# Designs tried in a protein design chat: VHH binders against o26951. Part 2

Target 1, 206 residues: o26951
Amino acid sequence: VEYTHFKDLQALEMERGRLYETIVVTWDDSMVGNAAPIGVLCTGDDTVTLYLYQGTRTVENVLNNGRFTVNVTLDPLIFTDSTLGDLEEDMFSHYRDFLHLRGADAFFTAEVVSVKKLVKRDRFGESELHVVKARAGDVMRAESFRMALNRGIYAVIESLIAYTRAEFSDPLVLRERIAEMNRVARKVGGPREKEAMRRIIQALES
Short names: E, the ipSAE of ESMFold2; O, the ipSAE of OpenDDE; V2, 0.75 times the mean of E and O plus 0.25 times the DockQ between their complexes.

## First folded at step 1 (VHH)

Design b08 (framework vhh_podentamig1; at its last look DockQ between E and O 0.03; V2 from the best seeds 0.00; counts 0 for: pae O 13.6 > 2, off the site)
Fold by OpenDDE, look of step 2:
Structure b08 (fold): chain B 206 residues (1-206), chain A 123 residues (1-123)
Amino acid sequence: as target 1 above (206 residues)
Amino acid sequence: EVQLVESGGGLVQPGRSLTLSCAASGFTFSDYAYGWYRQAPGKQRELVAAITSGSTLYADSVKGRFTISRDNAKNSIYLQMNSLRPEDTALYYCARDEYDYVWGSYEDAFDIWGQGTQVTVSS
């Protein structure tokens, strides 16, 4: 994939106040990559906010080295595989001293500006949340870049969110949500969206 | 000012229908997801239905009877309630999800709430 360099997030049509489903790529001191679907809030032309929960390699790496990349893709299997497991090493590429998702439609480098730790309390217990504010650096956009959200990829992303929060959700609500998303994927999704849903459902049933 | 305002509640007999409305103002309506919650006396607030840009969600107890919809042109959310039951009696709230994805178990994801509208189902 050939990328064009841009100076800020306007090149990706990211608007202040909006949240975007992305793949965040991080790495450890040994440059071993990690990828996770993360909602990224655009807070300016070159600033973003991430909400990271404890116990993940993503938050560990971000807190450790203060750097990551935000990757834009509409590939449902990348979302699925990065959620259910780990992406293979060959799914990562180098940009200077950053790692990014290979074949991403777009990505930008990010450096942490501040971190705020919050405790979320609900009927299921407490969860530690890190609010990460970061500055966007280099913005790389491929010709294939499009932010038009297909209902199929939307369904997959919603299902993955459901999956990650399954232990803290009403099983009946979860079931209904997954069923609805699967209906959407079956109706308007392509083969990859349908396959993604199959994998998610299988994981939920395991 | 950012706000949600519910309307349409009232007293109805079992089996009847009622439509709740929620009018939003002060923000870009289409950028968010929305939900209807209800709280019955002595019970915790619970999700009834939710709607995002591309999907809907219902509590099992209302599935097939209630329908959530949105009208971006009118900056409004609706809850069509059919075949109402006494157990549907509650104060109904409209809420905005700040992340445009709704989970019924995570009320904290909703950052704006209406004042509520009372629905009473009684013979």
Scores: ipSAE 0.000, ipTM 0.217, lowest interface PAE 13.6, mean pLDDT 86
Fold by ESMFold2-Fast, scan of step 1:
Structure b08 (fold): chain B 206 residues (1-206), chain A 123 residues (1-123)
Amino acid sequence: as target 1 above (206 residues)
Amino acid sequence: EVQLVESGGGLVQPGRSLTLSCAASGFTFSDYAYGWYRQAPGKQRELVAAITSGSTLYADSVKGRFTISRDNAKNSIYLQMNSLRPEDTALYYCARDEYDYVWGSYEDAFDIWGQGTQVTVSS
């Protein structure tokens, strides 16, 4: 794949405040690659934030090296295979001192600016996570690039499907479904997805 | 009008406890997540603790000493601070999370901020 170099995240149409579903590629001191599906929050023209859980190879590599790549792909098999196991060695390509996902529609290099450790407590127990703030370096985009994946619109669509079938649904199940989709839209979506969910919830309440 | 008002700050000795309160008005309190931030002079704001619909989050520096809680009936959140240290001295802010998830290092995700309450830990 041939990439064109761009100066910032606007080339990927990443908007401040949206969380994008990406493949984050990291590596150890022996340049052994690791790929994981990780949401990346766009925080500016060249800044991003990641929430990484303790105990993963990704967090170990990021804390050790302070460097990674964020890879854009719409291939569901890459997301699946990197979750259920490890990608083969030949799925990683070199770019300068970085590894990236071979055949990604776009990728950018990232260098860690700061790391803040948080402790999360919920009904499943206590877990540690690291809030990683990073600066994007080189932004590389292929002609195959269509979009950075944001699931906010899918939350809106799923809510509308549930809403239009309301007369055939248990009211409690319907409300729980739409509430779940609202949480997704608020977490990952932008102002337009949030406004759409507000209208759906208002209609559901009337 | 939409607002958050902090209270409970003051001067305390090291090792003592203090409880901060944040009262919310002008919106449906139970629909949102909330965070407590602090800012020492000349430093950027730092997330201390956050509370969402199903979880709490704490900075490693306050883990085991601070507890965040919410009371939906009173439209309030609280920060119980135990075993206070001089380095906890700061102006403490309550903030409403624009997202239904608190972003620890992304201050722009918080759309409503209070005026702050000063906590000073010294002998």
Scores: ipSAE 0.250, ipTM 0.668, lowest interface PAE 3.9, mean pLDDT 86
Fold by ESMFold2, look of step 2:
Structure b08 (fold): chain B 206 residues (1-206), chain A 123 residues (1-123)
Amino acid sequence: as target 1 above (206 residues)
Amino acid sequence: EVQLVESGGGLVQPGRSLTLSCAASGFTFSDYAYGWYRQAPGKQRELVAAITSGSTLYADSVKGRFTISRDNAKNSIYLQMNSLRPEDTALYYCARDEYDYVWGSYEDAFDIWGQGTQVTVSS
């Protein structure tokens, strides 16, 4: 795969304030690669923020060496296989002193700027997480690049589908489905996704 | 007219409790996430706690001692501070995050800030 080098995240069409679904590649001191699906928040032209839970190889590797790559792919099997198990060693390629996902549609190098430890409480209970701010270095894009995946628009689309079928739906089930999609849109989307959800909810209640 | 106004600061002895309030006006309160930050003289502003629609977040240094909460009916965010220590002395700020997700852990994600309320923990 041949990559073109770009200076910042605009080449991947990443926007400040949106969370993108990516494969984060890390490695240990022996350069043994690890891949995991991680949402990456774009916080500027060359900055990203990651929320890494304690007890994962991803956070251990990031805290140990302060470097990782963010890899763009739309292959659902890569997301699945890296979650359910480990990717084979031949799924990683070298770029300078970094590892990246072999055949990624795009990737960028990242170096940690700061790490803060936080305690999060939600409906799943209490967990420790590290908020990792990193600066993107080299941004590498292949001809196969199409998009960095963001779930926000799909949460809106699922809500609209539910809306068009409202008269055929149990009102409680519909409300729960819309509420879940709203949580997704607010988590990963921007102001336009939030406004879209607000309008849909208002229309359902009229 | 979009505003966040902190109150409830003051002088308190170590080991005691204090509740900070943040009153919001000029926008739909329930659409946003909020955070409490603090800044001691000569130090960087740091996140203390944040609250989203589905979660709360705490700096490790205040876990188990501080509790963030919100009251949508009063358009207010609260910080209950228990077991106060001299190192909690700071100017405490309330802030709004225009997105309802964990951007509130970093200052550059907030679009509206209050003016702050001073908390001093000493004998």
Scores: ipSAE 0.212, ipTM 0.675, lowest interface PAE 4.5, mean pLDDT 88
ESMFold2 (binder alone), look of step 2: mean pLDDT 80; pTM 0.809

Design b09 (framework vhh_7xy4_2)
Fold by ESMFold2-Fast, scan of step 1:
Structure b09 (fold): chain B 206 residues (1-206), chain A 124 residues (1-124)
Amino acid sequence: as target 1 above (206 residues)
Amino acid sequence: QLQLVESGGGLVQPGGSLRLSCAASGFTFSSYAMAWVRQPHGKGLEYIATISSSGSTIYYSDSVKGRFTISRDNAKNTLYLQMNSLKPEDTAMYYCAKDEYDILTGYYEDFDYKGQGTQVTVSS
């Protein structure tokens, strides 16, 4: 794959306030790669935030070396295989002193700016969460690049599918589905997805 | 409209008991895990207890384990918290919440509150 170098995240059309579904690639001191599906919050033209749980290889590597890559792909098997196990060694390519996902439609290098540790006590017990703020360095985009994945649009589409079947649906089931999708759109979507959900909910309640 | 309405709080002496209720409407209550969380004045939110959708799996924070009991009645769309051996440290606003987790993003969903909560004050 041939990549063109860009100066910032505008090249990937990543918008402030949106959370993108990506593959984060990290590595240990021996350059052994690790890939994990991680949502990346765009916070500026060249800044991102990640929320990493203690006990993962990703957080260990990020805290150890302060570096990672964020990889854009639409391949559902990459998301599945990196969740259910580890990717093979040949799935990682070198870019300078970084590793990235081989064949990614785009990737950018990132260096940690700050880490804030949060201790969360919930039904799963006490867990540590690291809020990692990082700055994008090199942004590399292939000609195959179409978009960075944001599931807000899919929440809107699923809500509309549910809404168009309202005549044949239990009203509580319909409201539950749309409420679930509204939560997704609020969490990951931008102003346009939030406005779409507002219109759907208004139509549902009228 | 999706709503959670808490009730049953009040003023009690140390060692006393209270039973909190949460009336849920506007969603399929029996399909979601539910939780009780609290917020003491001027402090952050603290998890208290979680109960699975069927009621078969229950978790408690260490601070309330053995003293509080969470339960649910799916036929009535109601969540309960039985609070025994109350201590001054239990003084807080108590909220009922729907529990969610999004695995792909690696971020646990925050609890969703639909009411003003119910105040519990333990003082002599």
Scores: ipSAE 0.000, ipTM 0.178, lowest interface PAE 13.4, mean pLDDT 83

Design b10 (framework vhh_7ocj_1)
Fold by ESMFold2-Fast, scan of step 1:
Structure b10 (fold): chain B 206 residues (1-206), chain A 123 residues (1-123)
Amino acid sequence: as target 1 above (206 residues)
Amino acid sequence: QVQLVESGGGLVQAGGSLRLSCAASGFTFSSYAMGWYRQAPGKQRELVAAIYSGGSTRYGDFVKGRFTISRGNAKNTVYLQMNSLSVEDTAVYYCAKDEYDILTGYYEDFDYWGQGTQVTVSS
């Protein structure tokens, strides 16, 4: 695939404050590639933050060499196969001294700026993680690029589906579902998703 | 209607103990992490202790070894046992459903459903 070089994340329509679902590609000292579905928070025109859990090859590689690529794809099989196992060696392509996902709709190179250890607390329990702040370098976009995946709209849609079934649903289960979707929209979505959720919750409470 | 009802606060002398309880209703209690937060007048709200759905616990550094959080899923109740109390523990204590998420900030507005219970530690 042929990529056009762009100067920053605006070329991917990534907006400050939104979390995008991507494939992060890392590698070890022997250039053995690893791919993992990881949410990437856009924090500026050329800055991103990743939250990487302890015990993964991704965090090990990032801490070891301070660089990675962020890859945009809408292919559900790439997300699935990289989660359930390892992608084959031929799924990785070289870009200078980086590896990236072969056939990605877009990718950018990233260099780590800082790493901070944190404990994440949520309904699923306590997890140790690394907050990785990085600067985007080369931004490469293919003609096939449509969008960087943000699930904020899906949280809104799922909430609306739940809301339209409210009359026939257990009220507590319904409210828990919409509250969970509101958490998702707040984590990953922008101002419009946040406003949509506010309206849904207001309608549910009236 | 989601409700968290705190109880067990009061006046106690330094070195004493109190046990706070939080009765929860309106959600699937066993599926959520529960926490205790506190806020003293003129100070920021802070996390005191957390207990996750799987039973693991976390404590703020200022209460390590003195406070114990526990939960009774059959009773939909979370507890905070406070030992070796000091004047610095004086605050309104709030029961919360779920805990702060690093991606959204320190607190979720809808996580604080209780009115709070006052704890006053005298010298």
Scores: ipSAE 0.000, ipTM 0.129, lowest interface PAE 14.2, mean pLDDT 83

Design b11 (framework vhh_7z1x_3)
Fold by ESMFold2-Fast, scan of step 1:
Structure b11 (fold): chain B 206 residues (1-206), chain A 125 residues (1-125)
Amino acid sequence: as target 1 above (206 residues)
Amino acid sequence: QVQLVETGGGLVQPGGSLRLSCTASGFTFSDYYMNWVRQAPGKGLEWLSGISGSGGSTSYADSVKGRFTISRDNAKNTLYLQMNSLQPDDTAVYFCAKDLEYYDSSGYEDAFDIWGQGTQVTVSS
């Protein structure tokens, strides 16, 4: 794949406040690659935030190296295979001192700016989270690039499908489905997805 | 522009009280679970308290339960933390944080998003 170099995340149409579904590639001291589906929050033209739980290879590599790549792909098998197991060695390509996903529609290099460790203790136990803020370096976009995936639009579409089939659905199941989709849209979507869900809920209540 | 601004910190003697405020802008405040977290000198972040978007549900860390009270005013886009019976160990920078749900290879989880500059609380004689 041939990539065109861009200066910032505007080339990928990533908007502040939206969480994008990506494959984060990290590596250990021996340059052994690891790939994981991780949501990446866009926080500016060249800044992102990741929320990484303790105990993963991704967090260990990021804390050790302070570097990673964020990879854009619409291939559902890459998301699935990286979740259920490890990607093969030949799925990683070199870019300068970084590894990235072979054949990604786009990727960018990232260097850690800050890491804050968050510990939550409650009745359900203790969880440890690393809030990683990073700066995007080189942004590389292939001709095949169409979008960075944000599932907010899918939440809206799924809600509309449920809504249009309301007459054939249990009202409780319908409301649960739309409520779940509303939570997704609020979590990952922007103002337009939130407004769409508001209209759907208003229509459902009238 | 999405922003969180913490105010209300200061110097207080042991046993004293402070009320922290966090003003939110750039997002629909009432849609989000909000949290207070703190960072003591040389320590990591500690979660203290959370409150649902409607204010109907609250939760507290054991270290502050019975001493701190979280509340919100959705009409003013403001989150509050009432801190009573302050101890020297409460000395920290206090931040408000918005929950953001996300996933990684281990699954979907709620995470904290949007950090302000924080407000310094010093408890000493």
Scores: ipSAE 0.013, ipTM 0.426, lowest interface PAE 7.6, mean pLDDT 85

Design b12 (framework vhh_7zox_3)
Fold by ESMFold2-Fast, scan of step 1:
Structure b12 (fold): chain B 206 residues (1-206), chain A 124 residues (1-124)
Amino acid sequence: as target 1 above (206 residues)
Amino acid sequence: DVQLVESGGGLVQPGGSLRLSCVASGFTFSSYAMGWVRQAPGKGLEWVSDISSGGSTGYADSVKGRFAISRDNAKNTLYLQMNRLKPEDTAVYYCAKDLEYYDSSGYEDAFDIAGQGTQVTVSS
């Protein structure tokens, strides 16, 4: 794949405040690659935040070497295979001293700026994550690039599908489904997704 | 842009009290769960307390019964009333916007920490 080099995330149409569904590629000291589906929050023209679950190879690699790549793909099999197991060695390509996903529509290099460990301990148990703030370096975009995936539009569409089937659905199940989609739109989407959900909820209550 | 500005820290004696404030801007404050996390010297972030958009509260076992979280949606302000302070409470306290758990290899129930924090020192 042939990539055009850019300096910031505007080349990928990533907007501040939106969370994008990506494949984060990391590696160990022996350059053994690892790929994981990770939501990446755009926080500026060249800054991102990741929330990494403790106990993963991704967290171990990020804490060890302070760098990774963020890869844009619309291939559902890559998201599935990297979740259910490990990608094969030949799925990783070299870019300078970084590894990236072979055939990604776009990727960018990232260097960690700060890592903060968050521990939540209450009567229901303990959970731990690492809040990773990073700066994007080289942004590489292929001719195949169409979009960085944001599931906010999915939440709106799924809500509308549920709404149009309302007469064939249990009202409590319908409200639960739309409430779940509203949570997703609020978390990952922007002003337009929030407005769409407001209209759907208003119509449902009418 | 999300801005969180913490204040109210300081030096206190064991058994003393402090009230922390966090002024939020850049988002619809009333629609989000908010919380406090702290970082002691040489340690990671520890969750202290949270409050939902509906007002339900949670507390870490270490502060339960001593700390009280509250919010004023009209002022876009989050508060933490800290009573019966202990040397173990010495930390930088950060205001955080709460995010829900992420369904893949990530975390949706995370705090978005945008502020500088406020230092609390309990002398011993």
Scores: ipSAE 0.013, ipTM 0.452, lowest interface PAE 6.9, mean pLDDT 84

Design b13 (framework vhh_podentamig1)
Fold by ESMFold2-Fast, scan of step 1:
Structure b13 (fold): chain B 206 residues (1-206), chain A 122 residues (1-122)
Amino acid sequence: as target 1 above (206 residues)
Amino acid sequence: EVQLVESGGGLVQPGRSLTLSCAASGFTFSSYAYGWYRQAPGKQRELVAAIYSGSTLYADSVKGRFTISRDNAKNSIYLQMNSLRPEDTALYYCARDEEYYGSGSYYEFDYWGQGTQVTVSS
């Protein structure tokens, strides 16, 4: 696929404050690729934040190399296969000294700016979470690019579907479904999605 | 309208303890996760501790010294700060977040309070 080079994340219509569903590609010292579905928070025109759990190849590679690519795709099989197992070697392409997802609609190179370690404790013990702040370098967009995936609008739509079927639903099940969608919209969406959810909840409480 | 009101800050000597409180109103308290952030002059705001339904999170710099807790009956969260150090000096903010269940980590918190100042000096 042929990519056009852009200067920053505006080319992907990534907005500050929104979390995008992406495939993060990393590699080890032998250039063996790894792909993982990771939400990427846009924090500026050329800055992003990732939250990575300890014990993954992705976090190990990121901490070792300080470099990765963020890949945009709408292919559900790529998200599924990279979660349930490892992608085959031929799914990775070279871009300069980076690896990226073969056939991605867009990707950008990223270099780590800072890493902050958080310690999570639960009944199973403690685990580590890394807050990775990175700067986007080269932004590459193919003609096939349509959007970077954000779940906010889909959470609003699912809430409206649930709301319009309220007469056929258990009220507690309906409230919990809409509450769940509100959590998603607030987590990943922008001001418009948050306002849409306020209107839906207000209508439900009327 | 979501309201979170922080209190309990003050001036303390190194090695002492403080308990910060956050009182919540205007929403169903038990439906959310909560966190404490801090910001020192000239530095970026950072997450200190967070509490979710089944887990807690701590910044590595405060692990073993700070404890976050919640009281659903009182609509409050607390930050117990032991063995305070000069580097803990900051404005502390209480924040609310949605709980997220799934792969990945989407711990983005909303700040609603004015914060409470903690100063650790001799």
Scores: ipSAE 0.006, ipTM 0.458, lowest interface PAE 9.5, mean pLDDT 84

Design b14 (framework vhh_7z1x_3)
Fold by ESMFold2-Fast, scan of step 1:
Structure b14 (fold): chain B 206 residues (1-206), chain A 124 residues (1-124)
Amino acid sequence: as target 1 above (206 residues)
Amino acid sequence: QVQLVETGGGLVQPGGSLRLSCTASGFTFDDYAMNWVRQAPGKGLEWLSGISGSGGSTSYADSVKGRFTISRDNAKNTLYLQMNSLQPDDTAVYFCARDEEYYGSGSYYEFDYWGQGTQVTVSS
C-alpha cells in the first residue's frame, strides 16, 4: 500500500468532538506488535484522546513507550480477530520507529502528551481507566481511504428501521431499541445525529 | 467553542460544606450528562458523581454517597455539587466533565471535555 503524507487529521475528515472506531497498534520493548479496537476522540486538528482500560497490553505499551499508531480500516474481520485474539506478526508493518496495521486505509503516528488515571469506585467494585491525550505526527492516507468510521449515522438508521416497523413490533422492545440507539448517537455522533434522534423520539411519542 | 468553568472552591474546616458550580458554554447543555471528578495530591482522577441531561437520574461513588449531591439548572447552563460533611481526604482539585446520558449504576463513560478545575482544601 502506498500512502500520501499529510500534516493533520483534516486529511481523514476527523471532526473535533466525534469518536472514531479505529485499530490502535502498540508494541513492547522487543517490537512485538499488539492491535486493539479502540475508540479515538478527535479533540483538534492534530490532537486526540483515548480512554484505555487497565489490564490491557495496549495500556501497558502506551504507558511504557508513550507512542502508538491509530489505524483506519473498514474490514470487520480485523476488528473481530483483534478482539477475539492476537493478530499474526505479519499483520504489522514498520513505519520509521512505529508499527502500523498492514494494509490500513490510513494511519497516523501519535505521541503521548499527558496521561491521567481515572478511578471509579462504586458498589460493583473498582474500575481504572487511563485518559491519554496525544498529538498526531505523520498522517498517512492511501487511495483506498473512504472514511474514518463513526457509528452515529448507523444509530440513526437503525432507529428509523425500528420506527417504520413499530406496528408489527413489541412496543417495549421498540422503545428499548430506540433508547439504546439514542445513547450511541449522543456518545459518538455530532449535532446532526442528535437532532435526528430527537425528531425520531418525538414522532414515537406522538 | 466548548467551555466548562468551575467555581466555588476554597479552604474549609473538617465537617464543613462547600457548593461547587460549573458553567457550560458552546453546546446544548441539556443534551449531555455531566460528571464531577476529582484529583487528590499525588493521586489519579476519581469519578464522584454523574447526572443525566434532564436531571432525572443521578449516580454517586461510594466514597461520597450520602454526603455529596449533584444537581443542574439547564436554564442557566450550570452544574452544581453540594458537598457536606467534608473530610481532610476530600482535599483535591475538582473538575466538571461532559459526557453522554448514562445508564445504570456502575457504568463507566468517556469524558470529552473537562473544566480547568477548582481547588478544595479541607484542613484545620
Scores: ipSAE 0.011, ipTM 0.392, lowest interface PAE 9.2, mean pLDDT 85

